VHH binders against Lactate utilization protein C (lutC). Designs and how they scored, part 6

Target 1, 175 residues: Lactate utilization protein C (lutC), of Deinococcus radiodurans (q9rt57)
Amino acid sequence: PLSRAEILHQFEDRILDYGAAYTHVSAAELPGAIAKALGNARRVIVPAGIPAPWLTVGMDVLRDEPPLSHAELDRADAVLTGCAVAISETGTIILDHRADQGRRALSLIPDFHICVVREDQIVQTVREGVEAVAASVREGRPLTWLSGGSATSDIELVRVEGVHGPRRLQVIVVG
Short names: E, the ipSAE of ESMFold2; O, the ipSAE of OpenDDE; V2, 0.75 times the mean of E and O plus 0.25 times the DockQ between their complexes.

## First folded at step 1 (VHH)

Design v10 (framework vhh_vobarilizumab_d1)
Fold by ESMFold2-Fast, scan of step 1:
Structure v10 (fold): chain B 175 residues (1-175), chain A 123 residues (1-123)
Amino acid sequence: as target 1 above (175 residues)
Amino acid sequence: EVQLVESGGGLVQPGGSLRLSCAASGSIFEIYAMAWYRQAPGKGRELVAGISSGGHTSYADSVKGRFTISRDNAKNTLYLQMNSLRPEDTAVYYCAADRSLYVPTLQSEYDYWGQGTLVTVSS
């Protein structure tokens, strides 16, 4: 098995290899890192379960209650989510669409996805990742797998017709 | 909306070198992943090399150590430097691009394709 440091380094390497952006910050630095990742983007879809301290005063927060239309989601500048688990060996992030991720359309339609991953959510192997979401599968929850289209991945990005998923992915590891 | 134009193909002797270029135009802000594919007569297309929006590269086993993929984002141009060419490298080489952040594995996942440039390795 890999050490914790090796697991984190491998995850970063895999994410960067897929063309996504990566930063690793402390909990205190997280709101600033989110703001920096957004840059000039202002209209941000924020699922109900996102902790209030993650949000900055410059954000125009779009809530999905009542549900946003496809056109409204497409016009958003970004979406901010957490995740269920991240798999180091493939650079895969799994969403099980709990409150901090929201329904599938929220993470698939906007062109820019900022995904916050806690250090303790990163596991080494695909097997461990599947085990981490077993409860969500038993509950019948949908899963979205964010990964590259490389031979190193057994997991595919879920697509909406007419959309290729996010054009940009910023992964922020916190811990 | 996005056009890809390949150039640099030609006839070369075994052991020789060629550099292919692919110029992108149109809605270039939609291009993130780029790749080189090739198709030999009577065969299907195969991935030769891919490069992500971040510049990370991948290669087919048959070309590792001989070919180098690179991109110049300021010029919106993709390159393939081919060294130590072999007769089995003879094919039409295609430039491909996708709107995804990821380098797609399947050819069907690429939305934009060039017309191809012929590379013939023969004595």
Scores: ipSAE 0.005, ipTM 0.169, lowest interface PAE 11.5, mean pLDDT 80

Design v11 (framework vhh_vobarilizumab_d1)
Fold by ESMFold2-Fast, scan of step 1:
Structure v11 (fold): chain B 175 residues (1-175), chain A 122 residues (1-122)
Amino acid sequence: as target 1 above (175 residues)
Amino acid sequence: EVQLVESGGGLVQPGGSLRLSCAASGFTVSDNYMAWYRQAPGKGRELVAGIYTGGSTSYADSVKGRFTISRDNAKNTLYLQMNSLRPEDTAVYYCARGHYDFWSGYPQYDYWGQGTLVTVSS
């Protein structure tokens, strides 16, 4: 079994290996890290469940209520989400589209995805990750898998770079 | 080469139970998302239950608490245990092999069995 520190190090290694950006910050540093990741990007899609303290004064927040059109999502500079669970061994992040992630289109159409992962959401194995979202699967919730690592046979992983999904991914681990 | 063969259907009285089997060949059931669908006369196909490679399961609200999907890796067979059967459970039951389709957010299916008839009637 891997230690907690080894699990975190492996996750960072996997994320960086497929070209995504990675930073690890404390809760107090999180709003600043989000702002830094955005840079000069202004129009940010923010799902309803994102905590207000994560937002900074430089953001032009786009709400998805009423739902934004495909063209509006395509013209957004970025989307900010949380996640359901992250898997260290593959560098995979799973979204189950609860309030802090929003509907599937929000994580697919914008070119830049900023994903906040709590330290305690990172598990070692694919099996543990699947078990962590079992309740969402039983509820019939859709899942989105963000990864450049090895896919399971029953789940197609979204390439973070390319024609499928965002071209840029910034992972911010908070803890 | 890939085949799914259902069995175990039949006539049962309300409140009874049946276990359906789906024997797979040409692939390993534990390596794939597997599902049971049903189609009642004059209606479209509906998802009954699904099982992911990791063992997570999903159920339609109409069968939740009454039906259980499972697999036997040694026998390469998918099962549906149906308890407390109701007349509205009468349908042809199909097993299917699938994968999660990221773009639709739902499983997509590439192989289907021929079906087994379940009739719930007194």
Scores: ipSAE 0.000, ipTM 0.123, lowest interface PAE 15.3, mean pLDDT 80

Design v12 (framework vhh_vobarilizumab_d1)
Fold by ESMFold2-Fast, scan of step 1:
Structure v12 (fold): chain B 175 residues (1-175), chain A 122 residues (1-122)
Amino acid sequence: as target 1 above (175 residues)
Amino acid sequence: EVQLVESGGGLVQPGGSLRLSCAASGYTFSSYYMAWYRQAPGKGRELVAGITRGGDTSYADSVKGRFTISRDNAKNTLYLQMNSLRPEDTAVYYCAAEPWGYYRSLTPSDYWGQGTLVTVSS
């Protein structure tokens, strides 16, 4: 088994390897890190379960109540979510679409995804990650896996289905 | 469109063997993580085995040493060799594919096959 420090370093390395942005901050630094990641992005989709302290002045918060249309989601500058679990060995993040992630469309349609991962949500192996979401699978929850892309045909399949997925991913590890 | 078609299920006696196949089409099979899931009567779906693009494998504790997952990229086919079958292996077995990309969705309606029934009984 890897140490915790090795697990965190491997996760960062995998995320960076596939071109996503990465930062590791304390809880106190998190709102500032989110604001920095947004830059000029103003219209941000925020699922109901996102803690209010993560939000800063200057955000034009878009709530999904009533549900936003596809066009409205596409016009958003970014979406901010948490996650269910992250897998170090592959650089994968799994969403099970609980309150802090929202319905599947919220993390698939916008072009920029800011995903907050708590340090204690990062596991070493794919098996541990799948086990961590077993309860969600038993409940019939959809899963979205965020992982590196390397094949044009795979990306084209997502686009052909009318869902391109975000072209920008910012991972913020807090702990 | 992505399509996964499972086959090879059937009735087998305890201690017997079966080989499941999953024929994939509509995507670049060799680029995808592939997995077998199962759903026993009255239970939710559980991961049985997974295989990465590079051939690395993982297994649920309940099947380690008895089941072997493999892939044939030239034939766009995923396999599950099941040996030493037990009554508790009775389930509908599902093939699943995860595209290599920033977003991958693994749900019953996305990149899942229709399933193949395996019954282990005497």
Scores: ipSAE 0.017, ipTM 0.201, lowest interface PAE 6.7, mean pLDDT 80

Design v13 (framework vhh_vobarilizumab_d1)
Fold by ESMFold2-Fast, scan of step 1:
Structure v13 (fold): chain B 175 residues (1-175), chain A 120 residues (1-120)
Amino acid sequence: as target 1 above (175 residues)
Amino acid sequence: EVQLVESGGGLVQPGGSLRLSCAASGFTFDDYAMAWYRQAPGKGRELVAGISWGGSTSYADSVKGRFTISRDNAKNTLYLQMNSLRPEDTAVYYCARTYPYGYHSRFDYWGQGTLVTVSS
């Protein structure tokens, strides 16, 4: 098995490998890291379960209540979510679409996705990641897997479109 | 609750045609790319055809020119028009919801499937 430091280093390497941005901060630094990642972006989709302390002055917060249309989601600058679990060995982040991630359209339609991962959500292996979301699977929740450098039948299909899903991913590890 | 319900399967002679339908409910159909998969006895699932929310399509080499995937967003329905059917097209056909590049689901919703048998 790998140490915690090795698991974190491997996760960073995998995320950077497929072109996503990576930052590791303390809880106190998190709002500032989110603001920095946004840069000039102001219109941010924020799922209901996102903690209020993560939000900074200058954000134009878009709530999904009532539900935002496809056009409204497409016009947003970014979406801010948490996650269910992250897998170090593959650089994978799994969303189970609980309150801090929101419905699937929120993470699929905007061009920029900022995903907050708590340090304690990062596991070493795919097996451990699947085990971490077993309850969500039993509840019938669909899972979204964020992973780069993988060729699958589903990814091949959407490549025909050329302009779908977030083109930018910023991962912020907090802990 | 997300549901995908396939229909239109049946027995057909080689060279015949069938149209499969998939009725979707419980989610915003327009937000998702959709696909048809099939599984023949003793084999794994094979991607047959896919269609984006924008209507762009792709096909497996084995069915290109014979099958046509389409969608009716107003009716939340996915279709697969199958022409010039061959015995090797015999399989259970599944409707599936899929994601844009870089975001994919391993536990997304599948329908129950509809059996297509091509035999004389």
Scores: ipSAE 0.017, ipTM 0.240, lowest interface PAE 7.2, mean pLDDT 81

Design v14 (framework vhh_vobarilizumab_d1)
Fold by ESMFold2-Fast, scan of step 1:
Structure v14 (fold): chain B 175 residues (1-175), chain A 119 residues (1-119)
Amino acid sequence: as target 1 above (175 residues)
Amino acid sequence: EVQLVESGGGLVQPGGSLRLSCAASGRIFSTYAMAWYRQAPGKGRELVAGIDSGGITSYADSVKGRFTISRDNAKNTLYLQMNSLRPEDTAVYYCAAHKLQWLRAYEYWGQGTLVTVSS
């Protein structure tokens, strides 16, 4: 098995390998890291359950409560979510659409996704990741898997019309 | 760096079966979309089957129902199970790995393995 430090290093390596951005910060640094990732973004969508301390007064925040229209989601610059679990060996992040992640449309429609991962949510293996979301599956919750090779059109054999996930992903690990 | 090496090609009679393997170096294999292409004598390359990093498969109409693509991420190996082979399936078969996210594009090709379907 890998040490904790090796698990974190492997996760970073996998995330960077598929072209996503990665930052590791303390809890005190998190709001600043989110603001830096947003940069020139004019409007960020957040689910209702986003922790208030993650947001600074300078952010142009649009809450998804009441639910935003498809046109409003498409027009937004970015979406900010947490996650359910992250898997180090594959660089995968799983959303189970609890309050801090929101409904699936939030992770599919905006072009830029900022995903906050707590250090203690990162597990080594796919098996551990599946075990971590077993309760959500038993509750009947949908899962969204964010993985390195599936976010953009990797091959042209499969034609998908009118739908694609975010083209940019920023992972912020906090701990 | 990813290197792809195909194996399993050979001579087989019409109606026979053959299994191709593609061994990839590097533990990053699981994040790539993988595909099998073929090139028949005097023809251009064509996409035969693809499998994305999540395991979703796609097939060319000419092979659908006869060929099965699969991957073993623990072994960094891609497979193509070919059943009910026809003379028209005669070609050099190539393994390819594709990854496109943001402005990074990764594309790797094997050297190919010859499949001949002939009585």
Scores: ipSAE 0.000, ipTM 0.119, lowest interface PAE 13.7, mean pLDDT 80

Design v2 (framework vhh_vobarilizumab_d1)
Fold by ESMFold2-Fast, scan of step 1:
Structure v2 (fold): chain B 175 residues (1-175), chain A 120 residues (1-120)
Amino acid sequence: as target 1 above (175 residues)
Amino acid sequence: EVQLVESGGGLVQPGGSLRLSCAASGSIFSINAMAWYRQAPGKGRELVAGITSGGSTSYADSVKGRFTISRDNAKNTLYLQMNSLRPEDTAVYYCAAWRPGYSYGPYDYWGQGTLVTVSS
């Protein structure tokens, strides 16, 4: 049994190990951390469920309502999402495509994905992660599994042929 | 800026009910776990009930079955429904944006407290 500090440290280690960027901030620091991660990027896809306080005045916010075309998604500089759960022991983040993540294409087509993970969404084990999304699975919701290694996922990520995933991932843990 | 404001406290007879509310501002409510604490005269603060952003709840043994914690994310409001109140529930009740094991700001916000007195 790991302490909460050990769970958080393990998660950071796993995320960094597969080449993603990692930042841990307080709730008050979150908008600034998102702006810093974006750098010079301005065209940001923002799902409907993203809290307004996360956004800064410098962003050119692209809403997916009506749905953006593949060409429009490809022209975006970044996508900003939350997540359903994160698994510390494998460095895995699961999206169940609720309002703060949006439809699957939003997390697959843009080159840069900024994913906000709340501290209370980080669990230690794969079992706990599966339990956290059990309701979404029962409802028939799709899952996207962002994984830190080849042996780490019990759920296959089905990719659409001809679509690349994000080439850059920034994880921002807030709490 | 971020504020937590409690309301709903008061004087109630043993066996009565009260509903406490905590209005939260800013992004704290939407992304943080929230809790109700209480402090009786001469005692330290104790956790009464906790709720995650996703809705998972936990309760102190002394209130389990009598109190219900809930949240309304659209209204940025945390609730505590208190039933079958006892004299030993008399305390100042605080809402907090806090997680066990992590207690440094700015997410360690506390409200001003609301007094609940259970007596005849």
Scores: ipSAE 0.000, ipTM 0.080, lowest interface PAE 21.2, mean pLDDT 78

Design v3 (framework vhh_vobarilizumab_d1)
Fold by ESMFold2-Fast, scan of step 1:
Structure v3 (fold): chain B 175 residues (1-175), chain A 120 residues (1-120)
Amino acid sequence: as target 1 above (175 residues)
Amino acid sequence: EVQLVESGGGLVQPGGSLRLSCAASGFTFSDYWMAWYRQAPGKGRELVAGIYSGGSTSYADSVKGRFTISRDNAKNTLYLQMNSLRPEDTAVYYCARDLGWELLSPFDYWGQGTLVTVSS
């Protein structure tokens, strides 16, 4: 097995290989890192479960309650989510659509996805990642896989030609 | 039970061609977005090409003009025609189905992969 430092370095390497952006920050630096990733983008979709301290006063926060239309999701500058687990050996991030990730359309339609990964959510192997989401699968929750800049879930449910997931992915590892 | 079975990989010289196939079963193939991913030695998995249920296609910049993704809904088969192959195309190629309402583990949405080696 790899050490924790080796697992984290491998994860960064895999994410960068996909062409996604990556940064590693402390909890205190996280709101600033999110703001920096947004840049001049103002309208950010935020699931109900995102911790309030992650948000800064400069953000134009769009809540998905009641649910936003597909046109409204498409017009947002970004979506901010957490995740369920990240797999180091493949550079895969899995969303199980709990409160801090929101419904599947949130990770599919907006062009820019900022995904916050806690350092302790990163596992070495696919097997460990599958084990981490087993309870969500048993509960009947859908899963979304992020590999590079593409989310590949819910395309058939949206049923709109040209929908292929966000073209940009920023991964922020916090710990 | 979703199954994806890749075939068509092998050793080929630079400039050569290969056609990969993916036989799909256990779901209504024509309803899903399908894709080819690849993973080169020591690198992460990357999207190569995707095709929507309606036939619209998307390609990574590195393969545009060289690779063609297609599907045969009557045969439940996905294809990747690879032309003008380069050493940097060496990778294990994976067929993938977009996640729907199925409650399967992540690795069940990808096949086992097929190795493509481009070398003289």
Scores: ipSAE 0.000, ipTM 0.113, lowest interface PAE 14.2, mean pLDDT 78

Design v4 (framework vhh_vobarilizumab_d1; at its last look DockQ between E and O 0.53; V2 from the best seeds 0.00; counts 0 for: pae E 12.2 > 2)
Fold by OpenDDE, look of step 2:
Structure v4 (fold): chain B 175 residues (1-175), chain A 124 residues (1-124)
Amino acid sequence: as target 1 above (175 residues)
Amino acid sequence: EVQLVESGGGLVQPGGSLRLSCAASGRTFSSYAMAWYRQAPGKGRELVAGISRGGSTSYADSVKGRFTISRDNAKNTLYLQMNSLRPEDTAVYYCAAKTTYSSSWYRPDEYDYWGQGTLVTVSS
């Protein structure tokens, strides 16, 4: 088994490998990291469960209460979410769409996804990832598995990006 | 193939500072995790510091708080800022590059490329 440091490195490598952005910061640095990731983006969809300290001063926060229309989601500059679990082996982030993640549409329609991952949410293997979300599955919650920006692969493993979902993914590991 | 060339080594007094550089050939510098290793006379090669493609860093306990590893992908250059140098820091310092497919920089046997080394001597 890999050490925690190796797991984090592996996760980073996979994230970068499939073209997403990656940064690792402390809790205190997180708001700044979010702001940096946003760049010129201002209209940000924020799930109800996102901690207030994560919100930046320049952020035009879009709440999904009542639920935003698909058109409104599409006009947003970004969506900010947490995650359920991340898998270093594959660089996969799993959403179970709890309060800090929002409903599935939030993860599919906006073109820019900023995903905050706590260190303790990162596991090594796919098996561990599956186990981590077993409760969510039993509850009947939908799962979304993110392994990079929107992409698909043909039978010859040729990757095509921008098919469905966000084309840009920023992963921010905090801890 | 990537060639690594270290520079910046030399003689320095205890408490002094030195900055090492490692220039990488080619255009794929950003694809590699990088590390500094060192080998003191009569000792084995040991990890000093590592830096991932994304800039995550790790340090040996013996250099933590004194050394800083950094990289400039635009310049294809790895750096090691060494402050508060001690006689026990005397060693040949090597730059190393590896893909990060399987593990971190803690595994020296996984490095694909090594520099020739640069000598750092800390002595009064």
Scores: ipSAE 0.020, ipTM 0.473, lowest interface PAE 5.1, mean pLDDT 90
Fold by ESMFold2, look of step 2:
Structure v4 (fold): chain B 175 residues (1-175), chain A 124 residues (1-124)
Amino acid sequence: as target 1 above (175 residues)
Amino acid sequence: EVQLVESGGGLVQPGGSLRLSCAASGRTFSSYAMAWYRQAPGKGRELVAGISRGGSTSYADSVKGRFTISRDNAKNTLYLQMNSLRPEDTAVYYCAAKTTYSSSWYRPDEYDYWGQGTLVTVSS
């Protein structure tokens, strides 16, 4: 099996290979990294479960309660989420749509997705990834798989329902 | 086709410093993950440090805090700054390159291109 350092490098390599942006920061640096990824973007959809320390005062936070319309989602500059698990071997990030991720529409409709991945959420293999979300599957939660569809093209979501995912993805690994 | 040429090896006292360079020629340097390996006499090749295409670095535990890997994509050059050198760092140091598509960061058989090596000797 790969060491933790090898797993982290493999994950970065796969993310970059399919055209997503990648950075790795400490927990103290995370709010700054989110702000840097946003650049001039100010309108950010923030699910209820996102920790308050991740947010900076300059964000124009959009909450999904009451649920945002698809038009409101489309007008947002970005969505900020956590994840359930990431898989280094394939560069896959799995969302199980818990409170730090919100409903699937939040990750499908906005054009820019900032996804925070803790180091301890990165596993090596697809089998390990599936096992990490086994409880979510037993609970009946939907899963969304973010992975590359090609080496250099737009980022494509796994096509469970025939929709396209965001055109831009920023992955921020924290730890 | 890519050629890698190491330089900067030599004899140094314990506690000293050396900077190794690896000049690359051929295809675009920025498309490769790069690593330094070393091999002491009678031993296998050992990963020292790696640097991804995106600039993320990894180090063997034995060199963390003492060695720094870096790359200059404009000059097609990989560097290894070695500080606080110890006798156990004595080895032939190799640079290696591979494409971004790899399932094994630490396996030397996944690296497509290797230099001929530069000798570093640390002795009092």
Scores: ipSAE 0.000, ipTM 0.237, lowest interface PAE 12.2, mean pLDDT 82
Fold by ESMFold2-Fast, scan of step 1:
Parts: C-alpha cells; sequence; structure tokens
Structure v4 (fold): chain B 175 residues (1-175), chain A 124 residues (1-124)
C-alpha cells in the first residue's frame, strides 16, 4: 500500500502527464492560488455553494444564481468548483454535482476549469473512488469524470451533440 | 535525452553545510521528476530526497529537517541544500531523473537518467 505522501505524488504525476496544471497549497494560500490561476481572466463563474473563503475581494465573480444562460457560460473566462473524490492511480477527478460543484453545465461549457481538491478527497484506487460516490449514484445524481485537460464522460448517457468540455484544467490541491 | 552533471561535493566538518547542484542539458528538464540518491561504500543506493515536476517534495527520514531539495526550471538545475552534516552523510551523491512518478521515489530502477555522482565527505 502507498503512503499518503506517495498517493499525493502519484496524483500530481498523473494530472501533469495528461497536460493539466497542478499546484498544492495550504488553506491560507488557496485564495491566492485561485487568483494566480485566473491571471488576466479574473472573471470566474462559481456555483452557489462555493466556500466564501476561497474567493478574494479582487475576483470578478459571477454566481450561477439565478442560473446563467448557455451563452453566458460560454463567454465566461473560467469556472471554479470543488469535487466529490479524486483517484490517484489514474489522475481522475469525479464531480457528483453537489452544491460546491453546481449543475452539469458549469463543468462542461466554460473553456477553463479550476478544480479544488482537498487532500482528504484523494484515494488511491478506482474501486475506492467508485465507493466514495456510491450514495450519489443511488440517489440518481449525474457524475462527471475529469482526466487531464477535459471532462471525459457522464455515467448517465444522454448525448448532447456539439457540446465540448473545458480545454484547460487547473487542479489545486488544498491541505 | 538528458545529461546530468553534479557539482558541489567536497570535504566538510561535522555540523557544516554544502549545496549540491545538478545541471541538466536540453529543454526537457521540466518534464522530469528528479531525485537525489546517495551510496556509501559497501552499501546500495538509497533515496535522499525527491521533487516532482510540480514541486512536491519527499525526504528520507534520516535527512528530514536538515536537507532541502529544490529545482529551478529556468536554469535546468536541481539543488540539494545540506545543513547540519553528520559523518554518516558521507557518500557519493547522485542526481537522477524519471519521466513519470509511478508510485514511489524508492525504486532506483525506475529512473531514466543518472549523473556520475559527487563525493561528500563529512570528517574532521
Amino acid sequence: as target 1 above (175 residues)
Amino acid sequence: EVQLVESGGGLVQPGGSLRLSCAASGRTFSSYAMAWYRQAPGKGRELVAGISRGGSTSYADSVKGRFTISRDNAKNTLYLQMNSLRPEDTAVYYCAAKTTYSSSWYRPDEYDYWGQGTLVTVSS
């Protein structure tokens, strides 16, 4: 079995191998890391349940409350979300679209996705990851699976032609 | 291909400090996870410290708090700052690079490239 530190190193390596950006910060450093990832963009879509401490007063924050139109999401510079669980052996992040992740459109339409992963959400194996979201699956919640620079699939297979996931992914691990 | 060249080794007294450097040739340095290994006479190579492509670090228990690994991707250089040196730190220090981190820093066979080594002697 891998130690906690080995799991974190493996996760970072898999994320970087897929071409996504990665940084690991403390809770106190997180707002600054998010601002740096936004760079010149500044304008960021957030779900209603995003933790307020993640945001700095200098951010141009657009809340998905009331829900933004497809055109508004498409014009956004970036989206900021949390996640449900991350799997180190594959470099996969799973969203189950709870409050800090928002509705599915938020993770699919904007071109740049900044995803915050807490250290305690990172598990070693696919089996552990699936177990972590089993309750969400039983509730009939959709899942979005992220690998590297783009969303890979929705488990509830409804095809929407002409929709492409984000082309850029920044992963920020906090802890 | 990458060529690794270590420098900065030498003779120091117990309690002293040394900074080792590892210069890498080529444009691919930022694509590698990097490590420092050491080998004392009659022993196998053992991990000293590792640093990922993103800057996450790992240290052997024997050096935690005394040694600091860092990298400068603009200069294609890996560093090891060694403080509070002890006689048991005497060894040849090797710089090593690998394309991907599999699961552990502790597997010498996973490294794609190795330097020639630099001798560190801690003695009066």
Scores: ipSAE 0.013, ipTM 0.363, lowest interface PAE 7.8, mean pLDDT 83
ESMFold2 (binder alone), look of step 2: mean pLDDT 81; pTM 0.833

Design v5 (framework vhh_vobarilizumab_d1)
Fold by ESMFold2-Fast, scan of step 1:
Structure v5 (fold): chain B 175 residues (1-175), chain A 119 residues (1-119)
Amino acid sequence: as target 1 above (175 residues)
Amino acid sequence: EVQLVESGGGLVQPGGSLRLSCAASGFTLDYYAMAWYRQAPGKGRELVAGITSGGRTSYADSVKGRFTISRDNAKNTLYLQMNSLRPEDTAVYYCAAGPYYGSRWFDYWGQGTLVTVSS
């Protein structure tokens, strides 16, 4: 039985533990937080369901209509998505590929993923997270689970040297 | 159901070559980043080589110029060509697949294949 503040703190701790970046902002601060996360990146894939107010004039928005090739997706600087639910106890984010996330390839191929999570989408337990996406599973929607590896309690075991181009995840919690 | 199976390991003399294969079943590789990891006795797991779904590659400093990673999505298979093998390359080699490139973000792992480099 955790308070909402404890659930949010645990979620941040879990996300940071596996090497992803984290920020928590108000709705008014969200466009600025997205722009800051992108930095020098210009070519950003934006699924159709992303609210227009989240976007700033510095973005070179790539739409998936007509569908982008795998090579085009790999050349994009970033992808911006929402999510279906987030699980605090494991630091897991689940995508069910609705309009604000787009088809699987959009969130899996680009090297930089900016994922917006609303505070009210964060649940405490894995059971609650599974329940939150049960309808999507019954509809036959694919799920993508963004989570750390099995060895999250020892960060040294999962960090490796000499690798160029590891994929980056920036989580932005809004509310 | 979902499985990665490595093959091609064995005993080889220093300076020799081996080609490892990793066959995926129960899913398609099209959208996955792939990697080869290795673990020697008494040591932690280390990343050897990685390849994105688009074919961009990266290598650990210790294997650059000697190893080549490649993928064939039509055959659902990942490869590692290992040349100029050294005793220090002796390890169990694992293939991994995941949406993110990095050891924490791989969802699927093979059982491993043993490579022994000995005279």
Scores: ipSAE 0.000, ipTM 0.161, lowest interface PAE 12.8, mean pLDDT 79

Design v6 (framework vhh_vobarilizumab_d1)
Fold by ESMFold2-Fast, scan of step 1:
Structure v6 (fold): chain B 175 residues (1-175), chain A 119 residues (1-119)
Amino acid sequence: as target 1 above (175 residues)
Amino acid sequence: EVQLVESGGGLVQPGGSLRLSCAASGSTFSIYVMAWYRQAPGKGRELVAGITWGGSTSYADSVKGRFTISRDNAKNTLYLQMNSLRPEDTAVYYCTARFGELLYAYDYWGQGTLVTVSS
């Protein structure tokens, strides 16, 4: 079995292996980390469940009420979400599209995704991750998997030219 | 929220043709990657053919030249034209929808449609 520090280190290594960005901050540092990740990006899609203290004065907040069109989502600079669970051994983050993530289009259409992961959402094994979202699956909730490379080798068909998800992912672990 | 409903399965004779359809309803988007999988009795599911929103396709070696996958993005409908059918094509055919690429994947499975190739 791995210690918590080993689990966090493994998760970071896996995320960085995809070419995604990673930072680990305290709760007090989180708004500053989000602002730093955004840089010059201003138009940020913010799902209803995102805590107000995460927002900074530099954001032009885009609400999905009424629902944003595909063109409006495509014009956004970034989307800010939480997650359901993260799996250390594969570097996978799962979204079950609850209030702090919003509907699926919000995390798939924009070119830049900032995903906040609480330390206590990171589990060691795939089994633990599947268990963490079992209730969402039973409710018929959609799942989105964020993963790179060999963890999703059976998606070979998506390597042909076509529609793209976000080109940039910033993972911010808070705790 | 998204439902995938397959249709077009049935009994067909060897050498015959069938066209399968899969209608996506609910919260649909044009950003889907869609695919057909099949499962014969006692076997695991295997990829038959996949198509991106832009129309790029991939096929299993066993169906190349016989099957053609296509989609109508305006209707969020996926098709599989199956020609020169063989008894070994007998299976339940499942429609899938996958969202995103690179770092992102989400699969949804339909309930399947039975294709029986028998004389």
Scores: ipSAE 0.014, ipTM 0.281, lowest interface PAE 8.3, mean pLDDT 81

